# Designs tried in a protein design chat: VH-VL binders against Cytochrome c-type protein SHP (shp). Part 6

Target 1, 112 residues: Cytochrome c-type protein SHP (shp), of Cereibacter sphaeroides (p81238)
Amino acid sequence: GDTSPAQLIAGYEAAAGAPADAERGRALFLSTQTGGKPDTPSCTTCHGADVTRAGQTRTGKEIAPLAPSATPDRFTDSARVEKWLGRNCNSVIGRDCTPGEKADLLAWLAAQ

## First folded at step 16 (VH-VL; from n1 with heavy chain K54R S102T)

Design p3
Fold by OpenDDE, last read:
Structure p3 (fold): chain C 112 residues (1-112), chain A 120 residues (1-120), chain B 107 residues (1-107)
Amino acid sequence: as target 1 above (112 residues)
Amino acid sequence: EVQLVQSGAEVKKPGSSVKVSCKASGYTFTSYYMHWVRQAPGQGLEWIGEINPRSGRTYYNQKFKDRATLTVDKSTSTAYMELSSLRSEDTAVYYCARGAYTSSWYFDYWGQGTLVTVSS
Amino acid sequence: DIQMTQSPSSVSASVGDRVTITCKASQGIKSYVAWYQQKPGKSPKLLIYDASRLESGVPSRFSDSGSGTDFTLTISSLQPEDFATYFCQQYYRYPLTFGGGTKVEIK
């Protein structure tokens, strides 16, 4: 890939103007939201709370684990990650994630 | 019901320090960021900084990074803001404000405010 | 820092009037804007977030529109309890910053 988790996080931190908080990222990932699509109230809806395990889409399609420890190349393509965040933040939160939210989410996920 | 109750008004001399408290109730204190915002008389709002009550992580407005210190006491669900080297321009109402759950970047609950007056 | 410029600084209006307040960001901030209402001697109250989401308990006469750099708070029909000062706030980038405020007062 063209990037790494650390590079992605650094980029989002630069955009946010502040360092990432993995704990805040975890909280967001595990949270139940009401602003997005009714059938995707949480990131955990598809990925599960344990991101080292495979998840499923709402249609039953298997999703590889998010954790780099289980899927080493998960966050190595910048365009792919950005597209993924765009789609899923809108599905769960109902809007694009802020640079800070992206940084926080990836900071937590990268540590898994 | 979520409530943020701040300490009383302060009158301080230039060069001194002030420490304002904010007691939180009605929610899990460590689950939300706490922010501090001030408002000079008849003026707008100015963000001072934030703290994650769970981890103690802080981040400050560059303007205040050398003078402001944010802390929390988890056992009493109380947040503190200390501002040192006070000057007349620091005269303002200081607010604690809870960061919203989704991003913690906007503020859904506010304390009643604490007036800090700095004068010779 | 991102500057949020509000206009007007004050507006005189009557009950039933449509009131619009504008906030302009010094750079693109997508939809990461919140609006607050503040009454004299009171703390700010959250009205709208994400530039379009009404906070729970806030009357539907309040609305916001905009994306990028230009945002508008609208009170469709001003009520007696709406006379107050309103502030916008961006949370796209640190440091978090507020507009200068708009005082809505009785004509």
Scores: ipSAE 0.889, ipTM 0.952, lowest interface PAE 0.4, mean pLDDT 96
Fold by ESMFold2, fold request of step 21:
Structure p3 (fold): chain C 112 residues (1-112), chain A 120 residues (1-120), chain B 107 residues (1-107)
Amino acid sequence: as target 1 above (112 residues)
Amino acid sequence: EVQLVQSGAEVKKPGSSVKVSCKASGYTFTSYYMHWVRQAPGQGLEWIGEINPRSGRTYYNQKFKDRATLTVDKSTSTAYMELSSLRSEDTAVYYCARGAYTSSWYFDYWGQGTLVTVSS
Amino acid sequence: DIQMTQSPSSVSASVGDRVTITCKASQGIKSYVAWYQQKPGKSPKLLIYDASRLESGVPSRFSDSGSGTDFTLTISSLQPEDFATYFCQQYYRYPLTFGGGTKVEIK
């Protein structure tokens, strides 16, 4: 809908004050964290390490692939992206992601 | 054990350049951002910039962007900071500091510091 | 740039005292503050990060609180080894900036 991956990334970069680093975003996505919920130590817990493949909720419901190569409308709805970031950052890290973390994550995911 | 060992103190004249080294050990060098921070005598801390050792991505505090150059040598796990056109106000202890894993914007390990004195 | 204003600039206290150090950001930074301890002649050491998480080996007498613009580091019962200068640092946005420091002197 209301946006594009490029527009979202640019907005988060402006908020952070620097260009994104997609490699740092990949590292964050794949990392194991201890600050969030015990059942979700990593973004990969539900989404898997291969973001071109379907994931699964903790209750077994399928999640469409995160990669735009597999799900072309990913990262085109700003409200949905903010909800995804809010859920995943709080569940995995135990806090909201900084603007820099958001920029990095989107820069990596949008290129997948 | 993570260690960051910096090169020795330097005395420089105004207008010259200095290059400080920071040799890292005890961790995977390319997995963590390296930052440089300075502290003038009796003063607080000032962030100079950062480098991603894997890609070479740098970002600088605007104050230093035209005079500071951050580089790495991956084969020796060594980071470098070069500051050119030195002035007396650049007299400070310069630290390398490792960014925390994935949340690279606060610093979990610091080098011992390198005093750079700029004197006529 | 986000200015971090730290107070007091120094404090003299006795062993066992409760010490508080305040840091104020020039704009809202949510909870993205880290705290460092720097002993005389040494480099800074990370104390607290990620919403009040203590770095490994940091005594539990250290804590922080705050959100938005106003942040506090507390030492609940001052010990002789706590003589040092303490700095806050925001990591909400670039450039990364530090408070001016608070020197804690043991009386």
Scores: ipSAE 0.764, ipTM 0.909, lowest interface PAE 1.0, mean pLDDT 91
Fold by OpenDDE, fold request of step 21:
Structure p3 (fold): chain C 112 residues (1-112), chain A 120 residues (1-120), chain B 107 residues (1-107)
Amino acid sequence: as target 1 above (112 residues)
Amino acid sequence: EVQLVQSGAEVKKPGSSVKVSCKASGYTFTSYYMHWVRQAPGQGLEWIGEINPRSGRTYYNQKFKDRATLTVDKSTSTAYMELSSLRSEDTAVYYCARGAYTSSWYFDYWGQGTLVTVSS
Amino acid sequence: DIQMTQSPSSVSASVGDRVTITCKASQGIKSYVAWYQQKPGKSPKLLIYDASRLESGVPSRFSDSGSGTDFTLTISSLQPEDFATYFCQQYYRYPLTFGGGTKVEIK
């Protein structure tokens, strides 16, 4: 890939104007939202609460674990990460994630 | 019911310090960021900083970084804001405000405010 | 820092009037804007967040529109209890910043 989790986080922190908080990222990931699509109320809907394990799309397709410890190439492609966050934040939250939310999410996920 | 109850008004001399408290109830204290915002008389709102009550993580407006200190006491669900080297320009109503769950960057509940007057 | 410029600073209106308040951001902030109502001697009250989401318990006569840099709070039919000062706030990036406020007064 063209990047690393650390580089992505640093970029999002710079855009946010503050350092990431992995705890806040975890909370967001595990939260139930009402602003997005009814069938995707949480990041855990598809990825599960344990991101070291495989997830599943709403259509039943398997998703590789989000945790870099289980899927080493996670968060190594900048464009891919942006597309992923764009799609999923809108599906779950109903809007794009802020730079801070992106930083927080990745900070937590990268530590898994 | 969520409530944020702040300490009473303060009158301080220039150069001194003030410590305002904010007792939270009606929710899990450690699950939400606590923010501090001030409002000078007849003026707008100014963000001071935030604290994660669980971890103690803080982040400040650069303007206040060297003078403001945010702390919490988890055992009493109380947040504190201390401002040192007070100046007349620090005269304002100081608010604690709970950050909303998802973004934590807009404020769904506010304390009643604490007037801090700095004068010679 | 992101500046939020509100206009007008004050507006005189009557009960039943349609009132609009504008907030302009110094840079693009998508929809990360909240609106607050503040009455004299009281703390701000959250009205709207994410530029279009009405906070629970807030009357439907309050609404917001806009994305990017221009945002508008609208009170479709002003009620007696709506005379107050209104503030916008951005939370796209730190430091969090507020508009200067708009006082809605009785005509």
Scores: ipSAE 0.888, ipTM 0.953, lowest interface PAE 0.4, mean pLDDT 96
Fold by OpenDDE, look of step 18:
Structure p3 (fold): chain C 112 residues (1-112), chain A 120 residues (1-120), chain B 107 residues (1-107)
Amino acid sequence: as target 1 above (112 residues)
Amino acid sequence: EVQLVQSGAEVKKPGSSVKVSCKASGYTFTSYYMHWVRQAPGQGLEWIGEINPRSGRTYYNQKFKDRATLTVDKSTSTAYMELSSLRSEDTAVYYCARGAYTSSWYFDYWGQGTLVTVSS
Amino acid sequence: DIQMTQSPSSVSASVGDRVTITCKASQGIKSYVAWYQQKPGKSPKLLIYDASRLESGVPSRFSDSGSGTDFTLTISSLQPEDFATYFCQQYYRYPLTFGGGTKVEIK
């Protein structure tokens, strides 16, 4: 890939103007939202609470684990990550994630 | 019911320090960021900084990073804001405000405010 | 820092009037804007967040529109309890910043 988890996080932190907080990222990931699509109330809806395990789309297709420890090439493609966050943040939250939210989410996921 | 109850008004001399308290109730204190915002008389709102009550992680407005100190006491669900080297321009109402659940960067609950007057 | 320029600074209106308040960001901030109402001697009260989502308990006469740099708070039909000062706030980037406020006064 063209990037790394650390590089992505650094970029989002720079855009946010503050360091990432993995704990806040975890909270967001595990939270139940009401602003997005009714069938995707949480990131865990598809990815599960254990991101070292495979997830599943709403149509039943398997998703590789989000954790880099289980899927080493996760978060190594800048464009892919941005596309992923764009789609999923809108699906779950109902809007794009802020740079800070992206930093927080990746900080937590990268630590898994 | 969520409540943020702040300490009473303060009158301080220039160069001194002030410490304002904010007691939270009606929710899990450690689950939400606590922010501090001030408002000079007849002026707008100015963000001072934030703290994660669980971890103690803080982040400050650059303007205040050398003078403001945010802390919490988890046992009493109380947040504190200390501002040192006070100047007349620090005269303002100081608010604690809970960061909203979704992003933690807008504020869904506010304390009643604490007037800090700095005068010689 | 992201500057939030709010206009007008004050507006005189009557009950039943449509009131519009504008907030302009110095750079693109998508929809990461919140609006607050503040009455004299009281703390700000959250009205709207994400530039379109009404906070629980807030009357439907309050609405927000906009994305990018230009945002508008609208009170469709001003009520007696709506006379207050209103503030916008961005949370796209630290430090968090507020508009200068708009005082809605009785005509």
Scores: ipSAE 0.894, ipTM 0.953, lowest interface PAE 0.4, mean pLDDT 96

## First folded at step 18 (VH-VL)

Design q3 (from n1 with heavy chain S31R, light chain G28D)
Fold by ESMFold2, last read:
Structure q3 (fold): chain C 112 residues (1-112), chain A 120 residues (1-120), chain B 107 residues (1-107)
Amino acid sequence: as target 1 above (112 residues)
Amino acid sequence: EVQLVQSGAEVKKPGSSVKVSCKASGYTFTRYYMHWVRQAPGQGLEWIGEINPKSGRTYYNQKFKDRATLTVDKSTSTAYMELSSLRSEDTAVYYCARGAYSSSWYFDYWGQGTLVTVSS
Amino acid sequence: DIQMTQSPSSVSASVGDRVTITCKASQDIKSYVAWYQQKPGKSPKLLIYDASRLESGVPSRFSDSGSGTDFTLTISSLQPEDFATYFCQQYYRYPLTFGGGTKVEIK
């Protein structure tokens, strides 16, 4: 698409006012949260802890792997990334992610 | 039973340095960001910086980046803040504050505070 | 840096009163505001975070509202233990910044 992983991360870092911390992004992805929907307490509920493997919806529908190593066009479409972030952050945390959270998550995921 | 216990009050001369400790207990130290915030007497709160205890990564408020150093000792679950080239306007209570689990950008537990007095 | 401006700087109120404290951000910060209570000689205590979520053990008489630049903390029926100073904090962008505080004192 219209962007690259590096460009998206840089944009979120600029919005946050600091460089991303990929380890904080990993911790957020793996975390168990209580603010969102009861059926999605973690990003790993649908995506699994191994992001190189396919995930599934709560009803069993397949989700392509998040890792660019397995799905090379990941994080190259800014509209799709914003949609994914909006869906997952609201479902898991119960709110939109901050620019810093977005930067952290992408910094970790894009390296997978 | 999360606790953050800070070192005692200090009186310093201008131009010197201070190192404040913050010993954490009751939680997994490396899973939570640690922040430092100060409060001058009768004033509001000012964020100094943060450290990821797992990786050692830091980020500072630009106001302090040339004078503040944040470190951790994972073996003792202790965070440290060192502030150099002290001036009278650095007189404040210094707090360590733990970043929340859901997001590291607001603080769910605070140390008791350490008064640092810098006098001419 | 994003400046957070609180008003009023102090308010005198009686037990049972409804108290409203405002914060104004110097730019659009969406809804990323947290609120703290600080009693004299004590450390701040988190009250509200994550889009109006109450911290565990915080009474339901505390609530907040707002988005963009204007934010409000409300205490619906003031209790004796609520006399304290209250701070807002934005977490939209570094550096993290706090409002100047609002002291709620007994009339």
Scores: ipSAE 0.754, ipTM 0.908, lowest interface PAE 1.0, mean pLDDT 92
Fold by OpenDDE, fold request of step 21:
Structure q3 (fold): chain C 112 residues (1-112), chain A 120 residues (1-120), chain B 107 residues (1-107)
Amino acid sequence: as target 1 above (112 residues)
Amino acid sequence: EVQLVQSGAEVKKPGSSVKVSCKASGYTFTRYYMHWVRQAPGQGLEWIGEINPKSGRTYYNQKFKDRATLTVDKSTSTAYMELSSLRSEDTAVYYCARGAYSSSWYFDYWGQGTLVTVSS
Amino acid sequence: DIQMTQSPSSVSASVGDRVTITCKASQDIKSYVAWYQQKPGKSPKLLIYDASRLESGVPSRFSDSGSGTDFTLTISSLQPEDFATYFCQQYYRYPLTFGGGTKVEIK
């Protein structure tokens, strides 16, 4: 890939103007939201609460685990990460994630 | 019911320090960031900093990073804001405000405010 | 830092009037704007977040429009309890910053 989890996080932190908080990222990932699509109230809806395990789309397609410990090439393609954060944040939250939210999410996920 | 109850008004001399408390109730204290915002008389609002009550993680407005210290006491669900080297310009009402953990960016509940007056 | 510029600083209006308050950001902040109401001697009260989401318990006469750099708070029909000062706030980037406020006064 063209990047690394650390590089992505650093970029989002720079944009946010603050260091990432992995704990806040975890909370967001596990939270139930009402602002997005009714059938995707949480990141866990598709990815599960245990990100070391495979997830599943609403159409039944398998998603490789988000955790780098289980999927080593996760978060190594900058364009891919940005694309999926864009899609998933809108699906769950109902808006784009802020740079800070992206930093927090990746900080937590990268540590898994 | 969510409540944030702050300590009483303070009168301080220039160069001294002040420590304001904010007792939280009606929710899980460690599940939400606590923020501090001040408002000088007749002026707008100014963000001071934030703290994660669970981890103790803090982040400050650069303007206050060398003078402000945010802390919490989890056993009493109380947040504290200490401001040192006080100046007359620090005269303001200081607020604690809760930010949602998953959206710790806007403030859904506020303390009643604490007036800090700095004068010689 | 991101500056939030509100206009007007004050407005005189009567009950039943349509009131519009503008907030301009110094850069693109998407929709990461909140609006607050503050009455004399009281703490700010959250009205709207994410530039379009009405906080629970807030009357429907309050609404927000805009994205990017220009945002507008509208009170469709001013009520007696609406005379207060209103603030916008951005949370796109740290440090979090507020507008200078708009005082809605009785005409």
Scores: ipSAE 0.872, ipTM 0.946, lowest interface PAE 0.4, mean pLDDT 96
Fold by ESMFold2, look of step 19:
Structure q3 (fold): chain C 112 residues (1-112), chain A 120 residues (1-120), chain B 107 residues (1-107)
Amino acid sequence: as target 1 above (112 residues)
Amino acid sequence: EVQLVQSGAEVKKPGSSVKVSCKASGYTFTRYYMHWVRQAPGQGLEWIGEINPKSGRTYYNQKFKDRATLTVDKSTSTAYMELSSLRSEDTAVYYCARGAYSSSWYFDYWGQGTLVTVSS
Amino acid sequence: DIQMTQSPSSVSASVGDRVTITCKASQDIKSYVAWYQQKPGKSPKLLIYDASRLESGVPSRFSDSGSGTDFTLTISSLQPEDFATYFCQQYYRYPLTFGGGTKVEIK
């Protein structure tokens, strides 16, 4: 598409003002949060803890694996990535993610 | 109960260094970022930098980048801040502060503070 | 760096008063502001984070509002234990920065 994982991560790092921490991104992805929707306390609610495997929507519909190793075109479309971040951050945390959170999440996910 | 217990007050001469410790207890030390913030007498708060205790990743306020060093000792759940080339304007209370679980960029628990006085 | 300009620097108020403290960011920081209370000789205490969420044990008389560049902390009915200094902090972008503080004093 219009971008690459490396370009997206660099853009979010520039917006945050610091290099990403992929380990912090992993921790955020696996975390149990409050403030979002009661039925989505974690990113893992729909995507599972193993991002190389398919996930499910809250109604049971399959979601392709997030990991580029399993779904090679992940993180190559900037509009799609922003939509995913918006949906997941708001559902789980109850707000949009900061640039730093976006950088961290993508740095971890893109390496999977 | 989450606690952050800092080392005692220090009096230093200009040009020297200080190393402040922050012993964490009551939580898993490596799951939370540690930050350092200072407060000059009668003044506001100034962020110095952060460290991820799990990976060792650090990031510093550019103002302190060349003089501040943040480290951790995982075996004792202790964070350290060292500030070198001390000047009188470095006189302040130095706090360790734990990044919150939901977002590592605001601080849910603070140490009691360590007064560092720099005078000739 | 994002400057956080906090006003007023001090407020004289009585128990029961509504107190309003403002914080202005030098650029759009969306809603990424946290608020702290600091009593004399003590470390800061987190009051409000994540889209106006109160920290555990913080009374409901504390609230905040705002987005973009203008933010407000409100104490709806001041209590004796609320006489303290209050700070805002942006967490949108590095370096993390704080407002200069607002001291709430007994009138």
Scores: ipSAE 0.738, ipTM 0.907, lowest interface PAE 1.1, mean pLDDT 91
Fold by ESMFold2, fold request of step 21:
Parts: sequence; C-alpha cells; structure tokens
Structure q3 (fold): chain C 112 residues (1-112), chain A 120 residues (1-120), chain B 107 residues (1-107)
Amino acid sequence: as target 1 above (112 residues)
Amino acid sequence: EVQLVQSGAEVKKPGSSVKVSCKASGYTFTRYYMHWVRQAPGQGLEWIGEINPKSGRTYYNQKFKDRATLTVDKSTSTAYMELSSLRSEDTAVYYCARGAYSSSWYFDYWGQGTLVTVSS
Amino acid sequence: DIQMTQSPSSVSASVGDRVTITCKASQDIKSYVAWYQQKPGKSPKLLIYDASRLESGVPSRFSDSGSGTDFTLTISSLQPEDFATYFCQQYYRYPLTFGGGTKVEIK
C-alpha cells in the first residue's frame, strides 16, 4: 500500500479541522440509520458488531475482518479505503461521509 | 420527550466568569454530543464548542478555546459551559443544543437559551 | 473558517407566496448544509438536514436544493406560521458556522 492507518486518519482530521473521536466512530459504526438502503440499516449488517470476525455481503460472499489485528493490511491502500467508505456510507446513511465521520470511523477501526 | 432546560439569565461584570447549566431529559444523555451556540442581540449564531458526554472529549471554536470550558455531569444528565474573562461583546443568549443521532454536527433539540449580559 | 453568506437579510411576503432564501459558502462544502427556523423569542428549530431530508413534523412546503457553494431554502406557499428568521449551517468542517439569517416578514 500507499499509506498507513495513521496517515489516513491524519489526512481526514486535517480535512475536518479537528482530531478524531474514536468513540463517535464506534457509535456511528454500530448505529441504525434510515437514510440508506433498507437492507443495510447499519455497517454491522454486513460486518457484524465484532470487527475481528469475518463479515458477509448481502449475497453471502465473505468479507475479511475489518480489524487490522485480524487482517493486517487493512487501511494501507487509500483507494480501497475510499471505496469502502463510499460504499458503506452511501448504503447505510444514504450519503458520502463527512471528513469528520471518516476520521472517527478509521480512528476506531484501526485500533481494533 | 426530549427536553433541554437551561439555568436562568445572568448579569456579569467585565472580567468575570459565567457558568450556564443545561439539564437533559427524555433520552440517553451519553449517546449524543452536546454543543453550545450563542446569539448576540440582532446577530447570527456562533458555535462555541462540543463535548462527548460519554468520554468527556471536547473541541472548541478556536475563538473561544482559551476562555470556554465545557463539562458534563453524567449522574445528573447536565452539561455546563463556563466562559471566563467576560467582555461586553459576550452579551448574548447562550444555547445548549443536542447533536443529531445520524450525525453529531447539526442540532435537533435546543435549550430555551440563557441571556448573559456583561455590563459594568 | 468557512463563511456562510445568506441573502436576502429580510423579505416581505404575503401568505401564499413562494419564498426563496439563498446561502453561499466560501468554499466547496459538498451537500453538508442544515437549515433552521427561529421565531421571535424562541430557540432555533431544525428544518432540513443531509441535503434534502425534512426533520419530523416539518411541512412539505419546505425544501432545499444546491451543492458545492450555493444552497437555497424554498417555502412553496407561505403560511402564517412561517414568518420567522431562517439560518443555514454548514457541517463540512470545524468550526461549525451559520449564515447571518433571513427574516421573513408579513407584507
């Protein structure tokens, strides 16, 4: 990869203008939202609440664990991270995530 | 039903401090960010800062970072904003405002406001 | 800081009129704008968030549009209870900032 978790978080913090809050990121990840697609009301719909475990797409395909403790190369490719954020934020929330939301989510996930 | 009830109006001298309280009810206090916003007479709204009641983490508008202090008391579901070194231009109505569930950066419920008048 | 320039500062209108309020951001803020209504002596009330989503209980005569730097709030058929001051707010970047307000008055 072209980056590290720390570099990605710092970039999103700079864009947001404030340090991340990992607990807010955790709360967002676990939240139930109504703005996105009905079959993905939460990030946990596909990833589960335990991010050290494999998840599953709505069509049944396995998703490797999000936690770097279980999948060490997580958050080291900026294009993949932007794709993940774009897909999940739009499916769950119904819009792109703000820089602050991205910073919060990564700050929490990267520590897992 | 969600309710934010603020302490009463205050008259302060320049150079002093004020502490405004905001008692929350009707929801789980620690699940929502609390913000403080002020409105000077005949003027717009100005964001002061935010606090995560769960962790106690704060972030302030740089304009206020040396004078404003946000705290919470989780046991009473109460948020506090203290503003020090008061000047006449700090005369305003001060609001507590709850960050929305879906995104903590806009405000779905507001307190009734507390008028702080700074006068010699 | 991102400045939100709101216009007009006031508008005089009659019941039934279409009213349009504009808000211009000093930089690209994508779609991260919320709108508030404030009646005299009262706290602001959230109307619209996440580009076009109406807060619960807000009448469908309220709508917004825009992206990037230019945003509008529209009241399609003004009602007596709509005479108030309206504010935009950006939430793209800290510090959170508001427009200066638009007072909608009875003609």
Scores: ipSAE 0.740, ipTM 0.907, lowest interface PAE 1.1, mean pLDDT 91
Fold by OpenDDE, last read:
Structure q3 (fold): chain C 112 residues (1-112), chain A 120 residues (1-120), chain B 107 residues (1-107)
Amino acid sequence: as target 1 above (112 residues)
Amino acid sequence: EVQLVQSGAEVKKPGSSVKVSCKASGYTFTRYYMHWVRQAPGQGLEWIGEINPKSGRTYYNQKFKDRATLTVDKSTSTAYMELSSLRSEDTAVYYCARGAYSSSWYFDYWGQGTLVTVSS
Amino acid sequence: DIQMTQSPSSVSASVGDRVTITCKASQDIKSYVAWYQQKPGKSPKLLIYDASRLESGVPSRFSDSGSGTDFTLTISSLQPEDFATYFCQQYYRYPLTFGGGTKVEIK
């Protein structure tokens, strides 16, 4: 790809004006939200709490694990990551993620 | 019911330090960031910094990074803000405020405020 | 830092009036804006977040609109308890910053 997890995180940190907090990212990932689509109340709805394991869409389609340890090419395409975050943040939270939220999420996911 | 109860008003001399406490109750203390915001008399609100009570991670407004210290005592669900090298311009009401969610940067609950007066 | 410029700084109004307060950000902050109400001697109270979501318990006469750089808080029909100072806040970027406030006074 055109990027790396570290580069993406750094970019989002720069946009946020603060360093990422992986723990905050974890909390967001595991949280139940009410602002998005009713059938996607959490990131874990599709990806599971253990991101080293495969997930499923609401239609039953398998999703490769989010963890780079299990899917090495995760977070290596900047456009793809941005599209993914755009779609999923809106589905779960009901809005785009802030740069800080993106940084936090990726910081946690990249460490898995 | 979520409550943030702060320590009482302080009167300090220039150059001294002040430490304000904020006792949290009614929720899991470690699951929400605690922020500190101040308001000078008749003025707007100014963000000082944040702390993750679980990890102790802090991040400060650059303006205060050299003088403000945020800490927590998890055993008592209490957050602390210490401000050193006080000057008259630091006279303000200081608020602790809970991030509305574990990853939120707006504030759904506030302490009652602590007036800190710095005067010779 | 992102500056949040509120206007007007004060407004005189009567009960039943429609009151509009604007907040302009120095850069695009999408919808990451919150609004607070503050009464004299009291702490700020959250009214709206994400520029359009009403906090639980807040009357429906309060609403917000806008995205990008321009945001508007509207009180559709001012009530006696609404005379207060209102603040906007952005949380798109650190450091978190607030508007200068708008005092809604009795006409």
Scores: ipSAE 0.872, ipTM 0.947, lowest interface PAE 0.4, mean pLDDT 96

